# Designs tried in a protein design chat: VHH binders against Putative ubiquitin thioesterase otu1 (otu1). Part 37

Target 1, 329 residues: Putative ubiquitin thioesterase otu1 (otu1), of Schizosaccharomyces pombe (o13974)
Amino acid sequence: MSSLRLRLKYENQSAVETVEANATVGSFLDLVAAKFSLPRNSIALKFGFPPQDIPLVNSDVPLSTLVSSGQQILVLKNAATSFSTNEPAKPPIPNAATKPTFPPQTEISNPPAVSHQSKNTSQDPPYVSTPIGDIALRVMPDDNSCLFRALSKPLGFSPYELREIVANQVLSNPDIYSTAILGKPSIEYASWIRKETSWGGYIELSILSSHFGVEICSVDVKTGRVDSYNPQPATGQRTYIVYSGIHYDLAALAAVLWDTDVDVVLFDASDVTITPYVQQLASLLKNMHYYTDTASFSIRCTICGTGLVGEKDATAHALATGHTQFGEY
Key: E = the ipSAE of ESMFold2; O = the ipSAE of OpenDDE; V2 = 0.75 times the mean of E and O plus 0.25 times the DockQ between their complexes.

## First folded at step 21 (VHH; framework vhh_sonelokimab_d1)

Design s2 (from r1 with S103L; at its last fold request DockQ between E and O 0.23; V2 from the best seeds 0.63)
Fold by OpenDDE, fold request of step 22:
Structure s2 (fold): chain B 329 residues (1-329), chain A 125 residues (1-125)
Amino acid sequence: as target 1 above (329 residues)
Amino acid sequence: DVQLVESGGGLVQPGGSLRLSCAASGFTFSHYDVGWFRQAPGKEREFIGAISYGGSYTYYADSVKGRFTISRDNSKNTLYLQMNSLRPEDTAVYYCAKDRGTLYEFRSPRAYDYWGQGTLVTVSS
């Protein structure tokens, strides 16, 4: 029977829940309420990028018609019932070494074909007007290929091909891409990244930027920080992606907001004026709450018991210790 | 040469169901996203939905969401469109298309480089 594996996020808490394919919005809401000890009527659920409301009006609607397996669901408490006493929920006993659910290494087992809602929203994409034109967000679908899709136009390769390039690079350089770096043997990593359900992250960005001789600048929506991959690109070209915590999109100079075909997606890497404009877009997105705070996830190394916060700490810990098994507090 | 051949179109009553197939050849089918479009008389071609190259992800237009299902069999180089709860407004020529792989806008017809000849679906009492 096809099941939905969903990632739940409530404040600083995360959980993975598996529900039956025929689960309803109502039954799911009950599950969420029970999981986080929240009043059912105080819960709002959001999914996708940008976050969209799961309509809770009709509780009999199959959840599978709204969300896909592997999808993250944001659990929000509606402000009206503020008064209940924050009893510190006893940290759940860290069960066995759960693969860090941190992007980019979220291995979602071959989920059944999931339906993603492409809102044909006649609405203009988020954009900022600048002296050089409109810097617009080109939204990738909420699938694990968002990074590869975002880079498909800038690099001129399909998501499939980009994954193959990464896999081949990892296999050809096992000394560079050690188990400590990858979190798994190079052979396994290569097999993993070839799956369309495997999420690409900083390793893929590093490999692809170097391979193509293009600088990739990842702009973080939450912080406005720019992470530059291959800062001295051989081609002299730069592209910008937008990172929302668990999702990558593309920033483009849009000649026409509704026509992506005429987008400028490669810039002169020596042009220092572009980065601030993309940061303005990130700031706009931040104000729109177009981000997921993944940094606040408290995790513990299941090998040594060290407490860690977020993906960065986990990665640093793995590099320092070789420990790649993490669980939720 | 790349070829896409749609089949399964026909006349159906409102509320009825129909399954379309698209046979692909001339390229590595499993390496590309593929999609369905339709064009009603006197209207522009519109996006129905797409499916990722591995078949793990599907995308639908709001107009067909909950009624239409896209699937693929990579071993048979075949794309499918299951249409349920058909309405008169679903009357159109239905096209399958191959994604170029180098564009990020999968809802745009421009993201696709090869098209079938189409199959007519008529929903009428």
Scores: ipSAE 0.881, ipTM 0.955, lowest interface PAE 0.5, mean pLDDT 85
Fold by ESMFold2, look of step 21:
Structure s2 (fold): chain B 329 residues (1-329), chain A 125 residues (1-125)
Amino acid sequence: as target 1 above (329 residues)
Amino acid sequence: DVQLVESGGGLVQPGGSLRLSCAASGFTFSHYDVGWFRQAPGKEREFIGAISYGGSYTYYADSVKGRFTISRDNSKNTLYLQMNSLRPEDTAVYYCAKDRGTLYEFRSPRAYDYWGQGTLVTVSS
């Protein structure tokens, strides 16, 4: 039933491939070898952020156990006629003991005098009722900072500050955040991500989850798939964001549906019951068509991150925004 | 000390225009979203609009969309509200506010941790 949509990158070549979730590492390797005209035994595959090797020796392993849909797969040609097993990688996002353990984001010090409405209205956020309460979608403004806005409450920093943290991590670790990983030199990436018009994605999720010692679970509206960043968080805490293909929003346990100040946005990472509840919210959102199928996008504005279908769409974007730099989506 | 000081209020005829300013001090203005609210006598404080910290994104209440324009000049630490086609129902005390940066419902007054003293706008024939 499930499929993986993966971005393959080999040198300056890119391709988007859809494989069955049951596809093996071996069958995927055959596809990659054919796609880029490479000898099968010369290929090394890396995934994720930072790039980690896909083990090729166990070719019968389902690919879906190693990678997630939407990830970039780096294709590298080995120097020898056999694959290399020695590619040392330093994880760029270790949970250092100096990372802050931040307090819960809510306080019960000033209960407000507010209207107490129990009924659902057309202005209420999407939510699902669960045995622990209402799991609500907190919709971020429709701008390119949506990832950072969604993470601001659970991490305790403004979107500006979160962008600065990402930029500083990229600059402090240029060997890890190379052009091959970022799609541009680390100093250019840092300058780019500091701009409020730059769209954040999985690189930013990896950096921020590691930096704060918090697991970030991205729940995809279209598929219900959960992508976990930092699954063994040093703080023991987890937050959930909801990914619609072009937008990030926050999932919250809403003690009062209309009062976001009292939301619970951090959960015990060992609690096995919360993820299914957020997946129920994602299912509701899918039925509302709260998603964009990114498979139809072929290009992305590298200035603001907007997904675009073709040259006509890119031309309209350039006229509307003045942005003229585009890359593969 | 964080301070926000509104100016430019006054009496104006219906259909007229007015430009409000908000001078910010005591914080790095360019790091925070800022917004405008208004409050008429006997009414709740009403969201008018907001502008992102870099100035690239603006948001407006339906009641003012197309008539009011929010802008900011980060080099002068100043937020502006250009008010055109003013109506008697626009009569209110207008407040500028600094977003906390960590509460994601920016149309709510609760998202803002510092407020100006307000400037009165009266639209009357």
Scores: ipSAE 0.663, ipTM 0.878, lowest interface PAE 1.4, mean pLDDT 80
ESMFold2 (binder alone), look of step 21: mean pLDDT 89; pTM 0.914
OpenDDE, look of step 21: ipSAE 0.821; ipTM 0.934
ESMFold2, fold request of step 22: ipSAE 0.613, 0.640, 0.611; ipTM 0.855, 0.868, 0.858
ESMFold2 (binder alone), fold request of step 22: mean pLDDT 90, 89, 90; pTM 0.916, 0.912, 0.919
OpenDDE, fold request of step 22: ipSAE 0.871, 0.877; ipTM 0.957, 0.958

Design s3 (from r1 with G101A; at its last look DockQ between E and O 0.42; V2 from the best seeds 0.66)
Fold by ESMFold2, look of step 21:
Structure s3 (fold): chain B 329 residues (1-329), chain A 125 residues (1-125)
Amino acid sequence: as target 1 above (329 residues)
Amino acid sequence: DVQLVESGGGLVQPGGSLRLSCAASGFTFSHYDVGWFRQAPGKEREFIGAISYGGSYTYYADSVKGRFTISRDNSKNTLYLQMNSLRPEDTAVYYCAKDRATSYEFRSPRAYDYWGQGTLVTVSS
């Protein structure tokens, strides 16, 4: 590796710098000081997640022994004692899955598929700068698998496999997943959720969070509400998805904005600082009108939870799905 | 083990059409998203489009939208790319690729763990 390509972040400023592989910590400090017009002795540097100090006392050390190319470097002024790193607790071995808990949620169950603007561009994703780095929205394709796609990286399984896990849990626990809860018999629900055209909602979030022992926090763009599934996770780990009314996306700590393979998508569930950062991202998205207003729905399908407006939409839904039971939204 | 084999490339005049095929083996094709990329000399691999594991959803780069159509036949383990209204700028080696399964991003080459050897498409007068 002959050079390092690093993204520098100072408050709301950013720059991409390429430095020689033999650049020292000291020479890098000089570059950073010049770039952001900061006194060299006032600078602290952090990298990765959780943010780790770049040791500055050994200024002759090659930078490449401490950081990797492609990383984002947080630049802090007068921050030697003001930067708090909350080291994750060492997690115990995960226990067996806990029976799912179904929080009363109306707004996130089985949202209908509605396209939001898809952009094939080199522009940065929506993100907010925070003291720990950029919290970015990783936008899922506009299809009915968006919940499963958003959870694939944090849970380690493909959307196909996640649907199979849900189906198997429903079939193995028919007393829990009754027709009253599912809106159809458990055998029919399992067949339905296996189809890639079937969207997932709170039932799937509850099953997956329990199965993997991971807390899943869904952050609603319009309201900022955080809905937590499995709040005492066996793994001690939490992931965040962003709900726009009919679509799920993933919130990630983006070590490199243009390289999703190095995203941090699992966080220590005891870290109280992450949720507010994701809520800041949701606030940005709200100001961009990145949401569908579900308040205009007057009825819902009581079988799949789809929000509908008027008799025409209910008739079209019944023809497409065979579901004929509707209630007030 | 896993194999992806492209075919159907060749020389074509501007405005012409070609249909590329990608034969897949060594994995359960219907369980994975698949996509097409291309690479012109001296350039990075460029995303062309992708199709979901069941075939219900397709996605395209802006540069090919409206001209290229991706399809799959899960019963034949085959991915297709229909290319219409070809331009000299479409000249490249075209690759099919299998999604890595735990990557949610489909526009990046890093999301794909298996690649074909490619088929050359040349568009010139």
Scores: ipSAE 0.621, ipTM 0.841, lowest interface PAE 1.4, mean pLDDT 80
Fold by OpenDDE, look of step 21:
Order: sequence, then structure tokens, then C-alpha cells
Structure s3 (fold): chain B 329 residues (1-329), chain A 125 residues (1-125)
Amino acid sequence: as target 1 above (329 residues)
Amino acid sequence: DVQLVESGGGLVQPGGSLRLSCAASGFTFSHYDVGWFRQAPGKEREFIGAISYGGSYTYYADSVKGRFTISRDNSKNTLYLQMNSLRPEDTAVYYCAKDRATSYEFRSPRAYDYWGQGTLVTVSS
């Protein structure tokens, strides 16, 4: 069963929790309450950029319909319902100024790039035929820059430039992009994301979509879910990328399958017909097993040969050894 | 204007080595992926390899893998191709190219927007 790996942030505390794919908002809330010792009714949950509320009204809603694996969830304590039960004033335990030993900021190591051996088979890219034409998968290299490469054509900038835009945006808006959100200080994050070896994710998608005024729709191959970044784009334009668990590709309307120069990669954001076609492509890819189950996939470190299971093991291995190159068994 | 100038071509014996250079100008070299191609007489231009803008990632055609090495010096705006164990079938005009920053496929000449004039490499006994 597919699981969601989520990064929880509560004040200065961080935790990584894995929940079942069928976990409900209610069960997740219970988990969060227990984890941080918070009253359930005092908790608000936010995700994305800008942070959006996870609706807690319907506790039976599957969490997977609202958030994706690898996302950060902000846990907030709602001040309002302090029902002052007058429990008697336990005497002031003296302020031993224990210097908060800031636990070493565990470098949020980006999930190890699993090298999808792009079977360079001379074969036509995966595509679905639709009434408007062929929706084709344009496969990006597996070099930790897949997100930036996928967006290079739609946005008209090099991967380098896109990374710089993200870095500059983070540096220019420290109030928005706090350490709590980024998992590290803005200056460190900016330096990190400028590295061509750093993997882009939902933060970069949010920043780039907003910066360019373009809606970016990420279609998840495993679930068919569409994550929309900047749903009201100033340009009125939308692009589609395909997320396979550890990799981003581009979905294009291909006039000619072998000629990427004539691809349509920007669509009218008001055109509701395109999304279902890209979801059909995702479904095709799912049937082709073109996705990585980040919770259970077996991988091997290509440097030392160690077998690992799932993203957690890969991350742990990378942290322990510095090895960041992984391949499928 | 964008300019790419290849150098280092020449005559070499089978089994020999040669190093090609490509001097880049007219654009910010360190912001773009760059690649090497070759074209033999009467054949289509074929992909040799590419290197990422920062130099951390390289890609090679199977025909040259293990024999050719691509590197770059961004401080000198220069791309290099080290060719070892050269064979007669490696005889071609070698071209360096700049990625257009919209590439889906590094192996496709269409992913590149500027090309050098080429340098001739002849492998013969």
C-alpha cells in the first residue's frame, strides 16, 4: 500500500512521519496531536506556498487527496480555545536557562536521485492520442535538475537561471521563506538550491509559478492527482509536468512526436479539457510502471553497492556515507 | 555574437590520443550545457556527449563511452574533449555546440542553437 511521507514543522520542532496512503485527515490530525502533545482541537495544518489550510472539517477525507508525499506540513496551535480550566498554579519551576541546544539542523537532504536508466530506446515517447492531438511525455535527464529542465522550455530560461530566480526569491523574502518553511536558513537554502546537484521540489514549483505568473500543474503518475501551483496565473497560461515519485518530466502537446521544436507546452489556464488528457497520459505511465514507490522501492547505492529500501533508507544512507547516487535493483 | 571555435584536430594513428578544445564567447558560458558532435563524410551528424553547465554531469554516446571524456573550464569559457584509443571510424569533423536551454534530449542536434565551424580529426595508419 502506498504511503505518504510528510515533513512536519511545529515551531522549532521538525519531524518526518509516514502515513498510509488511505490515511484520513482525522487520523493524521491525531498523529500530529500525539507527536507534538497538542490538543487536537487547537491544531491548524497548512501546506504549500503560500501556505494553505488543510480543511479539518471533514475528518474522513483521505489525506492523499490534499497533500503529496514529500510535502511539508506546518502545524500551528490555534490560540483561541484556551478554555481556562483553572487548574491550580503549580509553583514556578525555576527558569533554568537551559541553552536550547539547537539540535543539529538535519540537512533536509533532497531525496536521492534514483537514476532512471532512461532506456534510450529509439522508441517513440509515451503518448496518448486525444481530440486535440498527441499528449506526449518529454523525458528529462536524471541529473537532479529534472524539474528545472522540464520548466526551461515553458518558462524560457535555462536551468541555471531558474535556480538563480529561486535563490533570489528566497533571499529577498525571508519573512515568507522562513527557516521553518525551508528547513534551513534562507541564505543556506539559496546556496543549496544554486547547486546543480540539488533537487527541486514543491518550493521551487511554487516560487517559479508565482514569479512567472504561470500555473504549473504537476500530475502524479501513481495517483493521477493534479497539484496546481499558482491556480490563478497572471499570464492566463498553464504548463504540465509529470511527477513519477522521484522525477519530473514534461507533458507536451506534440504535433510531431519526434520533433520537440513544435511542441505546445503552454496552454490556456481556463481550458479545462487539457488536464484530463494529461491525466490519461499519467494513467498510461502508471500502467507502464513509470513511477517509483518512494515508500517501498528497492534501490542500491551505486557507490558502495548497499541495498536500501525506500526513500528513508536512501536518505539515511546518504547522510551516513555521503553517497547520493542510487540505482534500481 | 555567440561564437564557438574548435581547435586541436589533426592526424593521429590508430590507438592514439587527441584533445580538442572549444573556445566559447558571446554568452555566459557557465549558464549553459554544451556538447560535442561529429560528422563523418557522407554520414549524419552524431552525438558524442554533453556536459552540464556546472560540469557535474556528463552524458556520452555508447560508441565513445570509456574512450572519450568531456570536461569544461568555466573560468576560461572552454569545453574540452579528450579522445583516447582512437579508431579509424572516429575520423570526422568534430563540432562543439551550445544548448538552447530548452533541451529535452541532449543527444538531439536540435537541442543546440549555436555551433562551431568544426575541427577535422583523421585517424589513419
Scores: ipSAE 0.855, ipTM 0.949, lowest interface PAE 0.5, mean pLDDT 86
ESMFold2 (binder alone), look of step 21: mean pLDDT 89; pTM 0.908

Design s4 (from r1 with F106W; at its last look DockQ between E and O 0.28; V2 from the best seeds 0.66)
Fold by ESMFold2, look of step 21:
Structure s4 (fold): chain B 329 residues (1-329), chain A 125 residues (1-125)
Amino acid sequence: as target 1 above (329 residues)
Amino acid sequence: DVQLVESGGGLVQPGGSLRLSCAASGFTFSHYDVGWFRQAPGKEREFIGAISYGGSYTYYADSVKGRFTISRDNSKNTLYLQMNSLRPEDTAVYYCAKDRGTSYEWRSPRAYDYWGQGTLVTVSS
């Protein structure tokens, strides 16, 4: 059938919308404005990864010429209104509150930003050269299975199979995977995670790392933070994924940059050198703006990875999901 | 054994439409991503598009985006390709393929472990 299925994300809200294949940018913008109760002229839309603008000036253009079914559309509010707004909690996260810095006496040239023309100028993935070879980002399709797709090669199972493993572990161990951990009863969680439209997060990383006896290190592009799941793995093996705020990709040692069949995706968990190299890759990705800006988030749910703003959002999240474990974002 | 059988190819005029089918057997169709490729004479196989195992996500090459639509019916073990606004450069043998499930080069033929025999599409005035 001729329709587009899109995942909309606005701050802490998300929705799945199915639109007709002939839907225009303008008609979609009206739908988004109504869905999130936003003034139409305050909305910016981005798609894909890295996020690209959906041009709004030519509102009669068919949306299908710009985006594909299954893509996530980021909804951003570009301008504040002087009128009343919906009542989400929005405490600011001042990232420039301290203007002075204490730099070393090294000077770094800041080249001017170059406007990116939408051309496929390179087949190479993002990578960093290291003494052991190239550490490359292997980009996953932009869908809600990206965590499972990133883990498919290192764990040896398809996204369908990995979801099934998670569901079965949840059902077989209800004392471990309680409503307090999952945010819903274990039987409901298992049914939910089996759906290909369900986004995996920290719970899935914890279950899969334990089940396979493999350490999974998630490296955050924006902060460089490394979250380790199963740091004493039974197999002695570690894999790295790269988290951009809305997407998971795989970090690989690329023996041949254009040939993913010879990637090294499992590393000795006692190795002390690879993690800094993946952090170098994350730093490169940060400078390429390879992340969704989550600057409004002050905390995250450590169970599902959802970004939250303040105490009010944490309370609402806990009520909606049953997740009560939060960490600093 | 895994089997994929394409059908629906033929001769069409530019601007015309065709609907291709791919009948799958020998595996649990609903557990795997599947895709379409094409091969013009003297060229390598070209990725056309793919659809996720549950049907919720589709991916297309830029050359066909907006003109071709991929769908699947998991109850019939069948993958479809609706081709509209056909051009002479769409002339090729079209193949369906089963994703092996553990490759992240989903646009590459290497991501796919089983292939159909192909169906010829000719677009000429």
Scores: ipSAE 0.725, ipTM 0.900, lowest interface PAE 1.2, mean pLDDT 80
Fold by OpenDDE, look of step 21:
Structure s4 (fold): chain B 329 residues (1-329), chain A 125 residues (1-125)
Amino acid sequence: as target 1 above (329 residues)
Amino acid sequence: DVQLVESGGGLVQPGGSLRLSCAASGFTFSHYDVGWFRQAPGKEREFIGAISYGGSYTYYADSVKGRFTISRDNSKNTLYLQMNSLRPEDTAVYYCAKDRGTSYEWRSPRAYDYWGQGTLVTVSS
């Protein structure tokens, strides 16, 4: 069963939690409550950028329908009415001001890019034939820049330039891109995202979609869910990327499957017919097992040969050893 | 104007080594991926390898893997191709190329918008 790995942020605390794929909003809320010792009724959950509320009204809703694996969830304490149960004031334990040694901010290492050996076999890319043409998967290299590479053609900028745009946006708007949102100070995040080895995610998608006034639709291969960034784009244009758990690719309308120069990668955002076609491509990919279950995939460190299971182990290994190169078993 | 100038080509014996250089100018070299191609007489231009803009990632064709190494010095605006264990079938004109920055096909010549004039490598006894 597929699991969701989520990054939880509550005030200055961070945690990574893995929940089952069938976990409900209610069960997740219970987990969060327990984790941070918060009353369940006082918790608000937000995700995405800008942060959106996770609706807590229906606790039976599968969490996987609202959030994706690898996403950050902001945990907020709602100042709900403290029913002051007058439990008697346990005497003030003296303020031993032990300077909380802030444990070194464990660099939330982006999940190691599992090198999908793109078997560049002379084979046609995965595609679905539609009434408007072939929707084809354009596979990005596995070099931790897959997101930026996927967006290079639609946005008309190099991976370097796109990283710089993100870094500059973060630096210029520290109030919007707070430490709570980024998981680290804006200056550190900017330095981090400029590295070739840093993996882009939903923050970069949000920033780039807004910056360019283009809607970016990320289609999840496993679930078929579409995550829309900047749903009211100023340009009226939309592009589609495909998310396979640990990797981003581009979906293009291919006039010629072997000629990427004639690809259509920008669509009219008002055209509702395109999304279902890209979802058909995602479904095809799903059937091809073109996705990584981040919770259960077996990988091997290519540097030391250590076997690892799931993103959590990979991340832990990377943190412990500095090894960031992983291959499939 | 964007310019790429290859150098270091020549005659070498089978099993020998050669290092090619490509001097880049007219663009911010460190912002773009760059690659090597070769074209033998009567054959199509073929991909050798590419290197990311920061130099952290390299890609190679199977035909040269383990024998050829691509590197770059961004401070010198220079791309390198170290060729070891050269074979007669490696005889070709070697070209360096600049990625257009909007490509997702590293192996395709169409991913590149500027090319050098090439340097001839001849592997012969």
Scores: ipSAE 0.837, ipTM 0.942, lowest interface PAE 0.6, mean pLDDT 86
ESMFold2 (binder alone), look of step 21: mean pLDDT 88; pTM 0.901

Design s5 (from r1 with D33E; at its last fold request DockQ between E and O 0.27; V2 from the best seeds 0.65)
Fold by ESMFold2, look of step 21:
Structure s5 (fold): chain B 329 residues (1-329), chain A 125 residues (1-125)
Amino acid sequence: as target 1 above (329 residues)
Amino acid sequence: DVQLVESGGGLVQPGGSLRLSCAASGFTFSHYEVGWFRQAPGKEREFIGAISYGGSYTYYADSVKGRFTISRDNSKNTLYLQMNSLRPEDTAVYYCAKDRGTSYEFRSPRAYDYWGQGTLVTVSS
């Protein structure tokens, strides 16, 4: 007899339960009610993304006919609402690169649930519990390809291929990507960004979001600010990355917290609820001190975003990268 | 077809060294991250280390850090594993693997879409 391994999530509580494959919806509901000390008749159960109701009216139905092992089950009290299933937009042919927008400052709302977990690559990632499931941080390796690696799953191309796309877009659009914008001639920039040791930033996010027709939202851990690249995406799709001051990671809806293969990493760009959830994750990360203290930086490279202390650091940065445009940090 | 062929395995005394090679063909080697895994009898496949597509970044399991060194030669389409200070616990079949490129979890075997046949390393006195 096979069994189902399910992650139960109620507010800030979670549990992993293994139930027999022949467990009924009714017997499972009894287990959930006991586990979380909830009245049986006040419970709604949802699974997947978008969250779908587990029908409770037919309590004799085997649970295995409705859910699969490894899924997270959201437990809600007094809830009757389900989220509609939306067909993801088909990726269209990407339009030419567009200028990025600077999003307005947003205030962090008080979420109904926050889950605090220690960060560890061998343990549970940081995540927050939301009505649609766990929004988790997927941590990228410590290298200068972190931006490209974070975007590899949502965009469907390797870091090498993403760098090639950027290089080709720069070369194909020299009037947009001028020396004034890039800090070096377009052919030199293209060669530079192809190197795996070159750190990607603002220009790369702008190019990739435009090329794929996907909105890319970068959420800053320290401030909660959201920078939106391509806010009217041709595909109607959005992805979220998390910026810690020196590193990019990916925010994902984790249907199974320990299994990144089933992450949801693209969202409907018109869904107003997702960005606040990622900002909630950023707030959790801020409380965990998951950011670089940038208080000592006085300037920033406006091309790649690197924080710098003074003209000595700016000179060294310019020699190493060729970037000569700097602004106040 | 994509092929990965390991070589250099064999019998070695504790404290000794071996150098493994992995010859790659059927794909553009320099575009992909590649890694080493090992599997002892009755155990799951264990991550040893990985190296970025240009060779600038290497990652190691704690069990081998300081003793093993990964390198690659993109002009020869070859991945290497230099194994020093070998212990009986290092006895395993060693596998070379190609990362698919769209998974950000390179320590997991699931990130890899092609595997070599393996080469046996035995560390015994």
Scores: ipSAE 0.665, ipTM 0.876, lowest interface PAE 1.5, mean pLDDT 80
Fold by OpenDDE, fold request of step 22:
Structure s5 (fold): chain B 329 residues (1-329), chain A 125 residues (1-125)
Amino acid sequence: as target 1 above (329 residues)
Amino acid sequence: DVQLVESGGGLVQPGGSLRLSCAASGFTFSHYEVGWFRQAPGKEREFIGAISYGGSYTYYADSVKGRFTISRDNSKNTLYLQMNSLRPEDTAVYYCAKDRGTSYEFRSPRAYDYWGQGTLVTVSS
């Protein structure tokens, strides 16, 4: 039976919930209410970027008609019922043995074809005006291919081809890409990353940047930190992606905000002026709350029981111990 | 040579349903995203929706969301558009298109490198 796996975000809390494909908006709202101990009538749900409201008026509407598997749902408390005492409810220990996926590579099982709302909102993308032009966010859909889509134009290859490049690199270098690094055998990883439902992360960025001789700078929205992959690119070229915790977008120099065809997406890697501009965009996005705090996820190694916080700790633990199986507290 | 051939267009009453097909040839169909567009008389070509190369993800314009469904059968090299609750404003020539694979803007006609000849859909009482 087809199910929807959704990422819920409520304030500093995050959860992953799986609902049946036939789940209604009403049943989902009940689930959210129970999960975060919120009054049902105080909850607003948003999805996408910019965040759009999930209509709650008709509770019998199938949720699958509004959202797709793997999507993030923002849970908001409507201001009217402010008075209840903030006792920090101990997040329930989710018992689900999540497969050792190096976060943020969430293996989402082959979800049925889920409809994504075209962000055709007549609204200009987020952008910052700079002396060299407008640095604009080019938003990728939440389809687990955001990294590959974002890099498609800069690298000149399709998401399919980029996945194949990664898979082939992993298979050709099993000593470099060990089970400890990948969280699974190279052959399994290659098969996994070839799936369009598999999310690309830092491994893919490292491989692709090296393969193409292009520096890829990932700018974190939450912290403004820049992670550089291949800092001495053979081509002398650099591209910028924006990381919001669970999603990658592209930062482009936009000649025309509504015309992506004329975007500049490759920069001179020696030009030190561009990075601060992209960081300004990240700061704007931060203020817009365009990020998911994945660092606050309390996770536990299911092998040794060690408590970990966020993806970084999980990765460090995996590297140190070889343990790649993590569960939520 | 890359070919896309639409079929299934015709006359339908308001509130009716129609299913379009697009037969693809001349390229590895399963490696590319494909999409549907339409062009009404005197209007610009507009995005209807697209589907990922593996068929796991679909994208729709707001104007057709909840009424239209895109699917694909990679074993048959065929793209489908199920249209329900048709309206007079849905009257147009419908086109299938192949994504070139090197653009992040899949809603833009410019992201597509090959097009079908189109099939006419008329919604009229």
Scores: ipSAE 0.892, ipTM 0.960, lowest interface PAE 0.5, mean pLDDT 85
ESMFold2 (binder alone), look of step 21: mean pLDDT 87; pTM 0.892
OpenDDE, look of step 21: ipSAE 0.861; ipTM 0.953
ESMFold2, fold request of step 22: ipSAE 0.651, 0.659, 0.643; ipTM 0.875, 0.877, 0.868
ESMFold2 (binder alone), fold request of step 22: mean pLDDT 88, 88, 88; pTM 0.901, 0.898, 0.900
OpenDDE, fold request of step 22: ipSAE 0.882, 0.884; ipTM 0.961, 0.961

